# Designs tried in a protein design chat: VH-VL binders against Very-long-chain (3R)-3-hydroxyacyl-CoA dehydratase 3 (HACD3). Part 29

Target 1, 90 residues: Very-long-chain (3R)-3-hydroxyacyl-CoA dehydratase 3 (HACD3), of Bos taurus (Bovine) (a7yy55r5to94)
Amino acid sequence: VLTPHVYWAQRHHELYLRVELSDVQNPAISITENVLHFKAQGHGAKGDNVYEFHLEFLDLVKPEPVYKLTQRQVNITVQKKESQWWERLT
Short names: E, the ipSAE of ESMFold2; O, the ipSAE of OpenDDE; V2, 0.75 times the mean of E and O plus 0.25 times the DockQ between their complexes.

## First folded at step 18 (VH-VL; framework fv_bepranemab)

Design x3 (from w4 with heavy chain N105Q; at its last look DockQ between E and O 0.85; V2 from the best seeds 0.00; counts 0 for: pae E 3.0 > 2)
Fold by ESMFold2, look of step 18:
Structure x3 (fold): chain C 90 residues (1-90), chain A 121 residues (1-121), chain B 112 residues (1-112)
Amino acid sequence: as target 1 above (90 residues)
Amino acid sequence: EVQLQESGPGLVKPSETLSLTCTVSGGSIYDYYWAWIRQPPGKGLEWMGYIYYTGSTNYNTAVQSRVTISVDTSKNQFSLKLSSVTAADTAVYYCARGDWNYGGQSYFDYWGQGTMVTVSS
Amino acid sequence: DIVMTQTPLSLSVTPGQPASISCRSSQSLEWYEGKTYLEWYLQKPGQSPQLLIYEVSNRFSGVPDRFSGSGSGTDFTLKISRVEAEDVGVYYCMQGIDLPYTFGQGTKLEIK
């Protein structure tokens, strides 16, 4: 099980994650108990493999993430429960 | 080419609920977020809120106690309900599409033609 | 709420002459990686708004190159290098960095 490179950014109301995988297949992306769960087949730093990670957010988020598969990455948007600046993701 | 069309009653009585539907044609409701924006006669534009195709919403705090935006992906539609209306809610109501990416979305690329809703006895 | 202030509110321009519209935000619209969440819309008479410029300076598809946007931080400008009759309408700036998304009060452009 391999972990992909993940980058993040924010605004007061939303979190943005960029998962560096291309050619993504069968993505499973969900939030349960304030933990994001990610699993997908794709092409990453260690080639064509299954990549997986999870992370517990610093503060409360809304449970329905949205995502888009692009040619180079998976873009995930997570809405914050309260609009505020976070000092860190986790 | 994608097109948005508002529909609903043009006259609503005070204290009742304004209800509008936006029908999306020529494109899919998936992978976008969908907004309601209104314009009182002779005045500027006010963003009321948006909904992602998943049903997750964000509302303008000025109306959030009275507004509900919903999406029906099977019908390629989204809707607006605004409760307890007053004369101040008289406006042209537009539905609009927003695109989003890493870092969020900053613009509305397609708009409906608008529908006039008058709040009067 | 972020307040968007446009100047002037009304502008009369001789055809073929330039026009300039200013928009100021009550706080910075800049974000990581150089993105700035400022748009310009045109509402022609009797029509719905149409997107003109996104992210300060990018012309939306089909927008003539006589339209240009510039600015940073809190101060932004829309320029029309040579005004044509079809450019008549009300121009709005909008910020999309924080909720609620807010518009300027509009600048009415007329031909004189």
Scores: ipSAE 0.399, ipTM 0.852, lowest interface PAE 3.0, mean pLDDT 90
Fold by OpenDDE, look of step 18:
Structure x3 (fold): chain C 90 residues (1-90), chain A 121 residues (1-121), chain B 112 residues (1-112)
Amino acid sequence: as target 1 above (90 residues)
Amino acid sequence: EVQLQESGPGLVKPSETLSLTCTVSGGSIYDYYWAWIRQPPGKGLEWMGYIYYTGSTNYNTAVQSRVTISVDTSKNQFSLKLSSVTAADTAVYYCARGDWNYGGQSYFDYWGQGTMVTVSS
Amino acid sequence: DIVMTQTPLSLSVTPGQPASISCRSSQSLEWYEGKTYLEWYLQKPGQSPQLLIYEVSNRFSGVPDRFSGSGSGTDFTLKISRVEAEDVGVYYCMQGIDLPYTFGQGTKLEIK
């Protein structure tokens, strides 16, 4: 399994993830049991491949992620259950 | 070009529920977040809350206990319900489109024309 | 909540003269990578608010270059180099860094 590089940022109410994977189409993105599941065909550090990761969040999040695809990356927004600043993502 | 249009009753009695709908045309609801913002007569702007196409919401704590925002992706609409209204809820209500990307939510680039809602017995 | 304070609350300007509006936030609006979430809106008489400036200094599409935004941290300014009749209305600053999103009181611009 190939894992893409993921950057993250936050505001008090939301988490923002930037997945470094270009030319992504029809990704599978979901949250179950407070774990973000990502799987997609795209171009990453290892070229054109299927990339996957699973990320368990530090605190509770809402299970409805939103995402945008660009030519260069996948942007994911996750809502926190409680508005607060996290010391780390996982 | 994307357009937003508010609709709903312009008069609501005290203690009843204010209900408005925003219809979006000329663009996708999936790539943005959608907000309600109100303006009492002669006063400034108050952000009430927003919603994503998933139904995920955040509300202004000032109205959180009374406000519900919902979305109907099949109709390209999102709605506002405000319960237990008083005269203080008399205002022009705007729906607006917000942009977002990695790093957070951004500006409100498109607004409806606004609809006046008066709370009176 | 983040408090946004505008000054002045009203100003009257002769056409062709410059105008300046100040906006101060109760805390820094700076975020990651140097982004600062300060926006300016104009509400013309009888109309909905419209976006003028985002992230302190970026003009939104269609906004004339006579409008400019500047500032950092907690102190921001909107400038109009040459005020025109069509610039009449109420100007609002807004912070977008934290919930709830909050607006300044508004600055009413009139023509002398």
Scores: ipSAE 0.842, ipTM 0.950, lowest interface PAE 0.6, mean pLDDT 96
ESMFold2 (binder alone), look of step 18: mean pLDDT 90; pTM 0.936

Design x4 (from w4 with heavy chain N101Q; at its last look DockQ between E and O 0.78; V2 from the best seeds 0.76)
Fold by OpenDDE, look of step 18:
Structure x4 (fold): chain C 90 residues (1-90), chain A 121 residues (1-121), chain B 112 residues (1-112)
Amino acid sequence: as target 1 above (90 residues)
Amino acid sequence: EVQLQESGPGLVKPSETLSLTCTVSGGSIYDYYWAWIRQPPGKGLEWMGYIYYTGSTNYNTAVQSRVTISVDTSKNQFSLKLSSVTAADTAVYYCARGDWQYGGNSYFDYWGQGTMVTVSS
Amino acid sequence: DIVMTQTPLSLSVTPGQPASISCRSSQSLEWYEGKTYLEWYLQKPGQSPQLLIYEVSNRFSGVPDRFSGSGSGTDFTLKISRVEAEDVGVYYCMQGIDLPYTFGQGTKLEIK
């Protein structure tokens, strides 16, 4: 399993993820039991491949992620259950 | 071009629920977030809340206990309900489209014409 | 909540003359990667607000180049190099760095 590089940022109410994977189509993105599941065909550090990761969040999040595809990356927004600043993502 | 249009009753009695719908045309609701913003007569702008196509919402704490925003992706609509209204809720209500990207949500680039809602007995 | 304070609250300008509006935030609007979430909107009489400037200095599509935004941290300015009749209305700054999103009081621009 190939893992893409993921950057993250946050505001009090939301988490933002930037997955470095280009030319992504039809990604599988979901949250179950406070774990973000990502799987997609795209071009990453190891070329054209299927990339996957699973990320357990530090605190509780809402299970409805939002994502946008660009030519260069996948942007994911996750809502926090409680408004607070996290010291780390996981 | 993207267009937004508010609809709903222009008159609501005190203690009742204000209900508005915003119909979106000319664009997808999936790549943006959708907000309600109001303006009392002769006053400034107040952001009330926003929603994503998933139904995930954030509200202004000033109205959080009374506000509900919902989305109907099949109709390209999102709605506002504000319960227990008083005269202080008399305002022009705008729906607006917001852009979002990594790092945060950003500007409101398209707005509805706004609809006046008066709270009166 | 982040408080946005505009000055002045009203100004009257002779056509062709410049105008300047100040917006101050109660805390820094600086964010990741050098982005600053400060926007300017114009609400013309009888109309809905319209976006003019985003991220301090970027003109939105269709906005004339006589409009310019500047500033950093907590102090921001909207400038109109040559005011025209069509610029009449109320200008609002807005911060988008934290919830709730908050607007300035508005600055009413009139023509002399």
Scores: ipSAE 0.868, ipTM 0.954, lowest interface PAE 0.5, mean pLDDT 96
Fold by ESMFold2, look of step 18:
Structure x4 (fold): chain C 90 residues (1-90), chain A 121 residues (1-121), chain B 112 residues (1-112)
Amino acid sequence: as target 1 above (90 residues)
Amino acid sequence: EVQLQESGPGLVKPSETLSLTCTVSGGSIYDYYWAWIRQPPGKGLEWMGYIYYTGSTNYNTAVQSRVTISVDTSKNQFSLKLSSVTAADTAVYYCARGDWQYGGNSYFDYWGQGTMVTVSS
Amino acid sequence: DIVMTQTPLSLSVTPGQPASISCRSSQSLEWYEGKTYLEWYLQKPGQSPQLLIYEVSNRFSGVPDRFSGSGSGTDFTLKISRVEAEDVGVYYCMQGIDLPYTFGQGTKLEIK
């Protein structure tokens, strides 16, 4: 089980995560108790493998993540419960 | 070729709920966000909110206490409900689509034809 | 709310002559990751709005190259190098950096 490279950015109302995996299969992406849960098969920094991570957000988010698989990455958008600037992700 | 079409009653009584549906054809409701934008007669445009296919929404704070946007992915449709309407809610209502990526997007590339809703009686 | 102010509110232009529309925002539309969230739409008489320009200067598919957008920060301009009869309608700028997304009040372009 390996952890993928993850990058993030924000606007006042949304968080954006970029997970560096390609050829993603069987993605499981959810938020419960303000924790993002990610697991997928894909090609990452350590080759073709299962990659997994968990991430507890700094402040409250809505529990319905939106994601898109691209050739190079998994893009995840998470809605903030309150529109405000976060000084950090977790 | 993606097409959006608004449908619903053109006349709504004051204090009642305005209810509209947008039907998406020629494309999938997934991978996009879907918006309602209105225009009172002779006036400018007001963004009311958007929804993703998951049901996740963001609303204009000016109307958020009265607005509900919903999606039905099995019918390739999304909808608007606006409660407690007054004459100020008389407008042409448009549905629209936006593409998104990392960092989000805010523009709307396809629009419906619009439907006039009059609040009267 | 970010206020979007267009000038002029109305233009009357001889066919073949240029037109220019200004849009000013009450706050910067530049995201720290490099995007600028400003769009231009045209609403032709009796029609729905249509996207002309996204992210300041990118023409949407099928938009003639006589349309160009420019600007940065809080000050933006739409130019039509040679106005044609089909260009009549109301032009709107829109910001999308923060909710609520907001439009300018519109600029009506007419042929004289």
Scores: ipSAE 0.638, ipTM 0.896, lowest interface PAE 1.5, mean pLDDT 92
ESMFold2 (binder alone), look of step 18: mean pLDDT 91; pTM 0.937

